# VHH binders against c4kar8: the designs that were tried, part 206

Target 1, 263 residues: c4kar8
Amino acid sequence: MAELSTPSPASPAPLDGGRGDELEKFTLRGARQILQLLQDLITHRGLITAHTGGGHSFMTAVLKVDEERGRVVLDPSPDPQANRRALAAPRLTCVTQLDGIRIQFPLVGLGEGQDKGRPALFAPLPAEMLRLQRREFYRLQVPLAHELSCLLKAEDLARKPVEVSARVIDIGAGGVAVVVPTGAAEFVIGGTLPACRLALPDGEPIELDLEVRNLNRQTQRNGTEQLRVGLRFAALPRAADTRIQRYIFKTERALNAKARGGL

## First folded at step 14 (VHH)

Design i102 (framework vhh_vobarilizumab_d1)
Fold by ESMFold2-Fast, scan of step 14:
Structure i102 (fold): chain B 263 residues (1-263), chain A 125 residues (1-125)
Amino acid sequence: as target 1 above (263 residues)
Amino acid sequence: EVQLVESGGGLVQPGGSLRLSCAASGFTFSDYAMAWYRQAPGKGRELVAGIRSGGSTSYADSVKGRFTISRDNAKNTLYLQMNSLRPEDTAVYYCARVEVTYYDSSGSTYEFDYWGQGTLVTVSS
């Protein structure tokens, strides 16, 4: 049997400047920061989706940053029509990911030529780059083998203290999602759960305050309801933040290694 | 080892013609854009003409219609045919290998990584 082609994922959609106030804190405008980020894309051979407008895009990569001449050098498309569309476009919106971080930047004044005998596209260095730290948005699905739990200090129906051991189903830099049996405790969006205890492998439970952000009821096949609770870390000491990040990073690396070996 | 060797320069009267040649070695000539630039006494270097690997050409405004750049990939040779020469064309002419070419709506730019020792062109009576 012939090996089947893996379908390409849909091209990532660009984020528009209509969110200027919300995205400003994630926007890099320093020349050194921009140069370093572009160099990181080269080092990691990051694939870039370049949007030319009208629903058209092509795959490229940064081949070189010419700091002296203030230019980026891009890999042209093997499709000549895609290159013609890019050169005709008033602006390219470039979207990529680096270690789970979404990166987006404009290129204006695209030209074509050669770099050491090889076809290339050239553009002035971007004046800004959006670096959305996906650490705030990334959620690691917790492997069942890790048996992660969080002891919640909540309230019952009469608003009296109760402790509930909840299974952690996903975790990110900003919070966790847990599952509890319905009726085990009352949860109110915006409510605070103080002094909860998150049990991670590699040491003692982490004591932290959690804020309820969302609630979702799920009916299981046996008719039993469970409640999925999304919880935000209200404040994290640096040591706790480091330990949570270390767990996420190690687990993601292990899962990625398995995925690469399972082709 | 990249080498570019120019020839064909000399003394010519105003209105005359010269053909410059550049013999290239040490690289795959057909893959590179090539150019001619010149330097007149007491002046900076000026791009005269460029030719891309695919054969498209560009010229400085001062020489358009008078000069023709061409290449022979089988011979690894670049040429500059100079017609209707003027005293202000007097300069040392250099053959150059183009490291980077850039073309946008504002025009063409050529950036060089190697050049030859030059050939002198003198236009006088």
Scores: ipSAE 0.000, ipTM 0.351, lowest interface PAE 12.3, mean pLDDT 80

Design i103 (framework vhh_vobarilizumab_d1)
Fold by ESMFold2-Fast, scan of step 14:
Structure i103 (fold): chain B 263 residues (1-263), chain A 125 residues (1-125)
Amino acid sequence: as target 1 above (263 residues)
Amino acid sequence: EVQLVESGGGLVQPGGSLRLSCAASGFTFSDYAMAWYRQAPGKGRELVAGITSGGSTSYADSVKGRFTISRDNAKNTLYLQMNSLRPEDTAVYYCARVEVTYYDSSGSTYEFDYWGQGTLVTVSS
């Protein structure tokens, strides 16, 4: 049975669901769409993690798409063992990201050779490419250094209005998860918190309505309890949506640059 | 410019031997896998033998045990030693540079980017 896994931008691990019906709506099979997506990976110098099975993988990139011969040219690993494993594998599972979109595709019939006298790996164009949009599945884990907060307009047990400044722990296109001290306010699943204020860097707080989707009580190592609240954006304005997506994109790019030795 | 020049073909009696040579120039010979293929009159091209840059060899079933492919990287030369020749070995033999080698569970297949002009081998009484 094929399974749909929750995508993680921090993990290059492949999604196991190549024959799963739920992944079909995210699968590109048009030759022109596949060719364009591969070309976008070249243009943006996208790094690809190629999984050869048995827990083995190596880093590669698409160097060229040969449309007339129907193949891709890939950068070999500097590790000869990785290249030998790749050539011996019945298929490669390639995983990458482009602007927060998770891209996964198989390569079958891997070969080795030369492109203009330089070592290269060759494979026929993939028959399909999985393209999972960031908006549906991606949740950015907010760096502690960003001190991202949301001022919640809620009620106490006596239905008296209270304002709670909550730390944002993750953010996506559909909502945020926040932490609040236990007892700071009363939350009811399905309840609406009107006119809350999300504080993003560079600009005024975003005013928006939030719907409570889930609640989770967590006990910290020091014995203190906190409440984690999952909140859905209700009727999000387009300008606010654009700014939230920009924050998510910029932060992910910065984290990826830092992981590769950039600032 | 890449050049491959074959020599050593000729007329030989059945059971005889010939040694073909291919002089390569215009590229770093030691970096490339090389192959011999042949084309008999009125037939398509057949891969005869291949040799990797590391020296691993492969042969068509029709020539296994009779033909030996080898290379001399210092001389930029590819060789095909042909023993126990048969009338069905009559063909034009071509030296080829391998552009891409594909691997799968059934073995290796080759694609070529450059060919020589060929050398004729005739096996007849």
Scores: ipSAE 0.328, ipTM 0.705, lowest interface PAE 2.8, mean pLDDT 84

Design i104 (framework vhh_vobarilizumab_d1)
Fold by ESMFold2-Fast, scan of step 14:
Structure i104 (fold): chain B 263 residues (1-263), chain A 125 residues (1-125)
Amino acid sequence: as target 1 above (263 residues)
Amino acid sequence: EVQLVESGGGLVQPGGSLRLSCAASGFTFSDYAMAWYRQAPGKGRELVAGISSGGSTSYADSVKGRFTISRDNAKNTLYLQMNSLRPEDTAVYYCARVEVTYYDSSGSTYEFDYWGQGTLVTVSS
């Protein structure tokens, strides 16, 4: 069975727009979310690579978001030819990163002018923005203090249904890795575990279907064996995906703040 | 703090000329694009002419070839030279400081953050 892969978020080339169905879960369309993300790019001084087609691109930045008039103001290139190519292009594809998260959005209807006497490029706010992890399989190591668990609906050696509460050791956009107590259940690569429940620290458990992707038997330093099970989200509602991504982002930010002596 | 004061309006016969002046204060005049717009009785406001901080100019089709916008940064003054005046040029003329100037394939758009009090121009026999 061939596994569908998303485009690499680290690639300098723009993502393929023909993969709309595969990228839908990563696409922001809420006006408020788009405005907040653009404002965050301003706050963090995010450099943007704007692709004008034909292999041409230039570096820019969001200078201002005009919420009232529904437009974004961009820093023009110091290269006049780059600006002429941008203005002639039917679309710009803008690519940037914010803390390892790839952000990509189109700008259509680019114009030039001045903002308070300073040269600027203007465009309507994008109708959508792609927001991807640095890689599809980015894995956040779950802090032990969070006590994250997933209740697995599995089978024992006699093929009888069993429920196993497994500790979540890492989590990403595509799945989780869990540690299962020895002898608690039988797992088969490619097998589906229906109606499992993922417990995040905030809110009700998320019900989801999981596919077994890998099995790793580990012998710990103390000589005990444990089974690490890699599980893929087989079908994930958008609301559940949003909650998981928010948990990952929030936890990563908190860990980064602690590493820098924050608080 | 920002102040724009127009002068030079008056009564003139068709075919005549007038020069409008706008004295600017309270900001660094040379950093801003400036514009003239007008409002005729019973009509909406229309952009007449604009000039960038760098001296690039734009004009409404109705006045192109007859009006000339210019600026004197040393005097903080904006000018509108109006030649070959027509009865349809009758309006109150306003000086404006341009916050945003946007150029696309559809033309030029000007957004203003400060306006003057206006000066009346009447073209009649």
Scores: ipSAE 0.000, ipTM 0.308, lowest interface PAE 12.6, mean pLDDT 79

Design i105 (framework vhh_vobarilizumab_d1)
Fold by ESMFold2-Fast, scan of step 14:
Structure i105 (fold): chain B 263 residues (1-263), chain A 125 residues (1-125)
Amino acid sequence: as target 1 above (263 residues)
Amino acid sequence: EVQLVESGGGLVQPGGSLRLSCAASGFTFSDYAMAWYRQAPGKGRELVAGINSGGSTSYADSVKGRFTISRDNAKNTLYLQMNSLRPEDTAVYYCARVEVTYYDSSGSTYEFDYWGQGTLVTVSS
């Protein structure tokens, strides 16, 4: 297996495709989907970092999508050397975000041109675009009806051990996001929560160690505050990994069937 | 081997200034967003300032206008210039390499894959 590259979260650094099955769920390959996403980037004036290789990149934007000719028109860099590097590159890796969603796509065959008398760069439409919903990987949004929970082993404000039953709001191969009432426990980014218990609808709870990766305080519509905690699986036994993937797969299929009017 | 080494902490009077440095090695520094975190005694870690690979910066509301984060990619070094220091700025300050962030209605949240040892800043008379 190829190793997954570590992207900078605010950086436009490209993601490695080493976890192909996980990233495939986020990969758009339909021509209509690709065209719509590129048009959304135009509408929202999305700034794109285009990586030309060799540690070089430049800021650009999609100016236009030419559906008839199957190409995108990009804003050239004010730096002529950046444009020369881009034109010489066999591939550009373009990274941007839209409403906090990471978007990444390749462009091959970059050329120079003009759009309505102004200098522009152009390339064939990408065959694929990666659209990551939230963090680095696909997360299943857990249906409320499943009542999926994780018993956290944490500390309170006085550093006394406490057990908190947290509602799981999303789940993926690398971790879970949970919701806890504000003040129920204290969390520190990078801290480890040992011997937590993840309760799936099937079988016994899964005992696992969780690492706190992020914290987000959310004010609900009624004005109350809740804490969202992102948790990484520190080490996941094969049996636990299989059960989690099975849950994700089955739930996704059921949700897709309901969306299509199935039972 | 990834290493982050902080320096520049110390004792300073209220209203004073300090400049923190973080020397990075073992990775391509220019490719990563970097951040400064702090942890006061008895409190959890708090994001102070972040800077992405393109040089865009963000700050906690408590330090805006007083602190400046910057980077020198040629020297693989991250800096935090701290001005108009207050007693409530007393904390251990950590340099961190940022792995993941996401945005929602509550703001941005950072995830970290590497941390430095920290440097103590004490603001007292």
Scores: ipSAE 0.000, ipTM 0.100, lowest interface PAE 22.2, mean pLDDT 77

Design i106 (framework vhh_vobarilizumab_d1)
Fold by ESMFold2-Fast, scan of step 14:
Structure i106 (fold): chain B 263 residues (1-263), chain A 125 residues (1-125)
Amino acid sequence: as target 1 above (263 residues)
Amino acid sequence: EVQLVESGGGLVQPGGSLRLSCAASGFTFSDYAMAWYRQAPGKGRELVAGIDWGGSTSYADSVKGRFTISRDNAKNTLYLQMNSLRPEDTAVYYCARVEVTYYDSSGSTYEFDYWGQGTLVTVSS
């Protein structure tokens, strides 16, 4: 039996390639801009979710940018199988945030070796980095202690209606990412889930329609599979939009205060 | 300071054997993959053989079945046993420390950060 991959619910799923034309204005291709952004990730201790394909990911960080050799040095996973998947992958898709701004970049040609006597992963500098400076792309990582949930109205494999309570792992102005057990319901990218209920603190659940945007399967530490589903909000009543924004800003301020206070 | 010192080169007749040694110092030898490469007169540089920290080996097609790379981590020493030598094996042989191993669909590729001064192997013209 292969070692289990450790899932990372802390970072959003990668953006799909169908949005490439619309993302061009947010794409950095200047060598100096790329080097500066990577250095900013080091300075701010930015955690990166590296997607290795096949629905697998691991948490890493940039340890060093080697401008002379044109490469980045990354922290390897404590899970050797995650490192083997990364080295075998034709491409890593790296997703992170800096000051609430989503950053995404590819790494191609991953290698392994030593940095200052410690194991490390190496990759050529990315030719491009995506830096999304729009408020609608900001995502709050939902603290597990908040037990935020969304009741999804979906269909099973036999197209029978089912209700699935899904844990919300991230939330933004435009949508949520949720986790469900694999096989609990069938999801189709572009499909609409009507009359779902998002449970927020301080009031009744918000009833809304959700559009399925992306799907990713993750293996848990206990060997079970979970499905991560990215969901876009349909038009929300102003009061619901206000409640979601207040939750995001209140939680972000509390997390920032905690981090500055000694964590 | 990292130092790699090769020895064991010399003149040998076709079909003969030589054993090269590389003494490593200034780093934790057992943490690094190591390699032998060669530069033949009038030819480009060629990676001959590689060995990782676990003892897994790789060889250039030109030397498979004739050369054996090995290491002794207790002595911080890398070896290359060369058998069935051919005139085309004539080259300066270099010991190198692998900084990074890259993996692709065609196999492994190495980047080196340190090299020795080389040892000359001459297989009669």
Scores: ipSAE 0.233, ipTM 0.644, lowest interface PAE 3.0, mean pLDDT 83

Design i107 (framework vhh_vobarilizumab_d1)
Fold by ESMFold2-Fast, scan of step 14:
Structure i107 (fold): chain B 263 residues (1-263), chain A 125 residues (1-125)
Amino acid sequence: as target 1 above (263 residues)
Amino acid sequence: EVQLVESGGGLVQPGGSLRLSCAASGFTFSDYAMAWYRQAPGKGRELVAGIDYGGSTSYADSVKGRFTISRDNAKNTLYLQMNSLRPEDTAVYYCARVEVTYYDSSGSTYEFDYWGQGTLVTVSS
């Protein structure tokens, strides 16, 4: 494929509006809409993956919206290097999900300081926010209790074959995002991992080919680093596609029923 | 609550020296970047020097090599040593607490949340 016409749903990688006209119609530019969405992220304690470029990201959250000064206040990384990368970046791309809806926004002119005596990152309010309500971009965050894994067939640093059991953190119609131990394998964007095995509940593992779409060295909120790998399903058989969709549907239904029952 | 109190200003001859002090209270001084800025009669506010919580310093081109900013975290005090003073250095000098340090391709810029009442420095024969 000469170019990526649709975003990979396999990871919280940034979406480029210039690659799809349909993304423009989901872009919020009204000041009140932007403020309300940021406040919703605070209220729901939404975790944000902040991409600093070069395949690096860190976990953050919106702590506060300062309407008077026109800025947002973000939770800094406990890793000083992640914060240094963020401050040096010309643009931070923030990606999160709220109630199955993908939210993405840029922050330009990042600063650091204190908020009520605690370290914080500061940025001017974004001029736009992407709010995607499309099914094809929907990502199910995999419940930890499901212990979903994908056995990846990859290569180590010495180009020797290696099998890595990776935890599946999210799943969609087009792929999965997994986390792997640091140094467990080498991944190349655009590379194919043949005959991988996706383990879903209640059935045999699904054998499928995966294409590496994005790589993010992510600093966790506890300060540790992990490699997040976005993987696209290459030519899924109909039976596999049906099983994946059934898992997503059943899990969404169960989560919605639990939320209603927990009222 | 937060309080910044400057001292050390006065009248001095061209070529002379002065040391300004800023006593800080009401916050954890060592956690904040601090700065000195000045305002000459009839002119806008000018950043003179900054120092971050790690001790890294920055200076306006007009004072580089002549002024030295320093801090004593044990005493919660910020200093500005001014040497080779010139008539154009005449201004009210303010101590400021940096709320946010912004980074861009040209370096860093400061946004202040608290400042002192100022201390007057007059350089004249």
Scores: ipSAE 0.299, ipTM 0.699, lowest interface PAE 2.7, mean pLDDT 84

Design i108 (framework vhh_vobarilizumab_d1)
Fold by ESMFold2-Fast, scan of step 14:
Structure i108 (fold): chain B 263 residues (1-263), chain A 125 residues (1-125)
Amino acid sequence: as target 1 above (263 residues)
Amino acid sequence: EVQLVESGGGLVQPGGSLRLSCAASGFTFSDYAMAWYRQAPGKGRELVAGIDRGGSTSYADSVKGRFTISRDNAKNTLYLQMNSLRPEDTAVYYCARVEVTYYDSSGSTYEFDYWGQGTLVTVSS
């Protein structure tokens, strides 16, 4: 039965590949389209979460696309353990966003080496890339300057109630992804966190119930580990939904104006 | 800038031994995996042996137990010790710098970005 759980849109967790018919219309298989999309990730300096399996991932980026050799060059993790996990994995699942559009692609046959004298990871070009332009899958990357936080009502490792102020790293119509220090609280997939408080830049904190959808230990670009928690809005009042959508819309508009030259 | 210069080839009788050397310059030798490959007259190129940055080695089945690849990072030199040489070992031997090492269930596969001019090994009575 565990296979009936779907990844929350609130997390950069991989989407279910078994949804072939539902995702096929969003799947790019043309070589030129794949090359162009990878080049766009380079141009926009898109950060990629590379999932190595077992709840582990690391932050990377596309450094280069080698069209002649049919491969991509990726920024290795500063954590050697994360790189060893990646090289040992049968597949990397890469998740990122470009202009609010979710992008996901597999890499198979990872190698390591040097690019212009610098350590790098290498992989054959993906045969397919998923590009999802749907509101339900849209994830706003929260600007650090907004200091968006969510006060979580959880339990510590001793099963005692604790309140954890977690930084919101992305937000969508269905939920949020937050980061917490490892060991700050214990989370169980499918568990409910009641009466949590989401603080937006304007107005009072929004009180809401959150369901834990996924957990991922991510090695950041500086080599530190963070626990990323994907949280679904279990019950969202209309007024709260309106405020969240307004925040997403206004922030996206401001980011688009800045990134595209403010014309 | 990058240079790989092979030496140590020559004529040797069956059952004899030769040691090949490759002097590397123009890059940080210790950062790269290195390999030896060979090409006999009328045949394609064959990977003979590889050695990674950590000293782990791999060999073609045809030379396993007879050849030993090694490196001296202080001298920026790659070696191939060839023992129990056979007429079928006759080939031009090339030193190569590995650009990428790929890992799979069968082991490691190498892609090269630089190689030397080669040194001829002839095994004949």
Scores: ipSAE 0.278, ipTM 0.679, lowest interface PAE 3.0, mean pLDDT 85

Design i109 (framework vhh_vobarilizumab_d1)
Fold by ESMFold2-Fast, scan of step 14:
Structure i109 (fold): chain B 263 residues (1-263), chain A 125 residues (1-125)
Amino acid sequence: as target 1 above (263 residues)
Amino acid sequence: EVQLVESGGGLVQPGGSLRLSCAASGFTFSDYAMAWYRQAPGKGRELVAGIDDSGSTSYADSVKGRFTISRDNAKNTLYLQMNSLRPEDTAVYYCARVEVTYYDSSGSTYEFDYWGQGTLVTVSS
């Protein structure tokens, strides 16, 4: 099958600059702040998507911070190929979320070894971490228990219509991210998927037109690959917008209440 | 409704020039970073140039010194001035609105939320 990871405009770009001055206010460079944020990721068992370039990523987590040696210890992928890509990469771009707040940081100088007799990946502490507390970057991480799905109307390699039930992994005011098995359908960045159906926990599925924004092949923690698809809401009706925002609000409130109760 | 409409593509001989335009509507154009990317026949997609809301520009190494990105916020229009065109510049050129930019110490990554339909540029005789 042709790789569905067409290099997206969202790949590590030769474009330098952009909005660097706007992002500075969200950039942590203090050693104490960086250590605290990494510890928060450990405490909350935050899953990290580590981008290795070429439209490839894998799921990992910070297992511990070794302050004495100035290193983070990461959970390796069970897929040896994903680990080889990571070790060969000049750097990883790590992306995660805490309570809907996007967190991103680079890791340079990745090595492999063992921690307490188990395989592990090691990297020097990042010199910077980006913590984006802006409404436009907010994405609710959908709880697995909600089993939120979106029925996508897409095409296969022969351009024949197919329907794919995709699991929704995050949702925001402007769109959703879903995962599909590699090869389930063909997606083209900028392409439109008409009359898709988003199933929220209560009520009838919401019919939506979705535009493909990004594609990334992600190696799961069990070693299998899935395609992560970012989808933008096109022409969202007011009633649908209200239901989606209500779901986000209710779920975020429940998650915040749980976080406050957890000590 | 957000719309991006490209124009200005065509057939040019090597060494020639073209100016591409992208007419934007349905959003506050001046608030967004904008970009041009291209896809050549049988090749992958390539990000060509970007311009942020303050007018700061960035270029792919393959086009530095030859292409100039600019914007006219009063007209809600994005431009790409292409000079000293080469056969390898042959591609469909797309206008895109930047939704998210994030950076690391080695570079930047852009996420786009809207694209145009593209305009074909052919550099050949």
Scores: ipSAE 0.000, ipTM 0.158, lowest interface PAE 14.6, mean pLDDT 79

Design i11 (framework vhh_vobarilizumab_d1)
Fold by ESMFold2-Fast, scan of step 14:
Structure i11 (fold): chain B 263 residues (1-263), chain A 125 residues (1-125)
Amino acid sequence: as target 1 above (263 residues)
Amino acid sequence: EVQLVESGGGLVQPGGSLRLSCAASGFTFSDYAMAWYRQAPGKGRELVAGIDSGGSTSYADSVKGRFTISRDNAKNTLYLQMNSLRPEDTAVYYCARVTVTYYDSSGSTYEFDYWGQGTLVTVSS
């Protein structure tokens, strides 16, 4: 059985291309739709995770869309190695979200240079963009102030058991994404981590079996590298599911109220 | 308001030299790549030389080894030193501010948002 990566719209990991027929209905190919969506990413200052292949990515943003010349301008990484990997890659897979909706698009033919005196990366406009609106794939970006963690039971390079406290960066009905220190543990896509403990603010840690769905080494905008791990809930008790859904709903509601200038 | 003012053009004999200057104002000169273009009578504009904010230079094959582009950021001035001039160098020379540069295996590509009025260079005996 092929191991498929099915992260949420908010997850930085790319969706599996083998599901092309199922994703076609969410794929934008109209030039005006693509231009408008890229402009919306600029207006909302959307952060983009650009995957360069081999489990590597870097944080970027769309700085400019040049419709007349048919190209997009991206913010380069402060890490020169990340930029070199990007320029050497045959393709970038760019993943972001806008208002909880996952947006994913390819860039081919990346070049480097300057835009108005500032270093920039350049690419032709994408021929297609994925805009995925499925509710089941929704992920809440966990506010840093909530300090959500998951204690992972994994193995080191010598296959010895190790416990790693990982920060939860997003959470949904189907799983979590966490960040782990580089070298803390070995992860295998499709591998199961038994008896992990997810800490939520409103009670005792939840004991869960987690399946590794994706791995990504991400260079942050400050140049720091981190390992992001996407984890699926292998079996979720109803009480745990209820607590997770309640946390997501409460946090989303609070964030939406703040964004709208609420009470 | 961005202004680019060229000077230094004139009549010169084949084998002679000229130095063109471009005085820039209305923007932070040191942040921008700059270029020299020329347009001969009845022909389109041709990129002659470019210099980026870091001082890296590029030249058209027709002028490589004869022309030198340079900049003085303290004076907000771009220069083109033209040596071993030929009749085919006769053209109006324009200073241009580069809005976009990109680099690939084929060389540098430059795009411009402001150009000066030009200065005429005539190479004739």
Scores: ipSAE 0.011, ipTM 0.424, lowest interface PAE 9.3, mean pLDDT 82

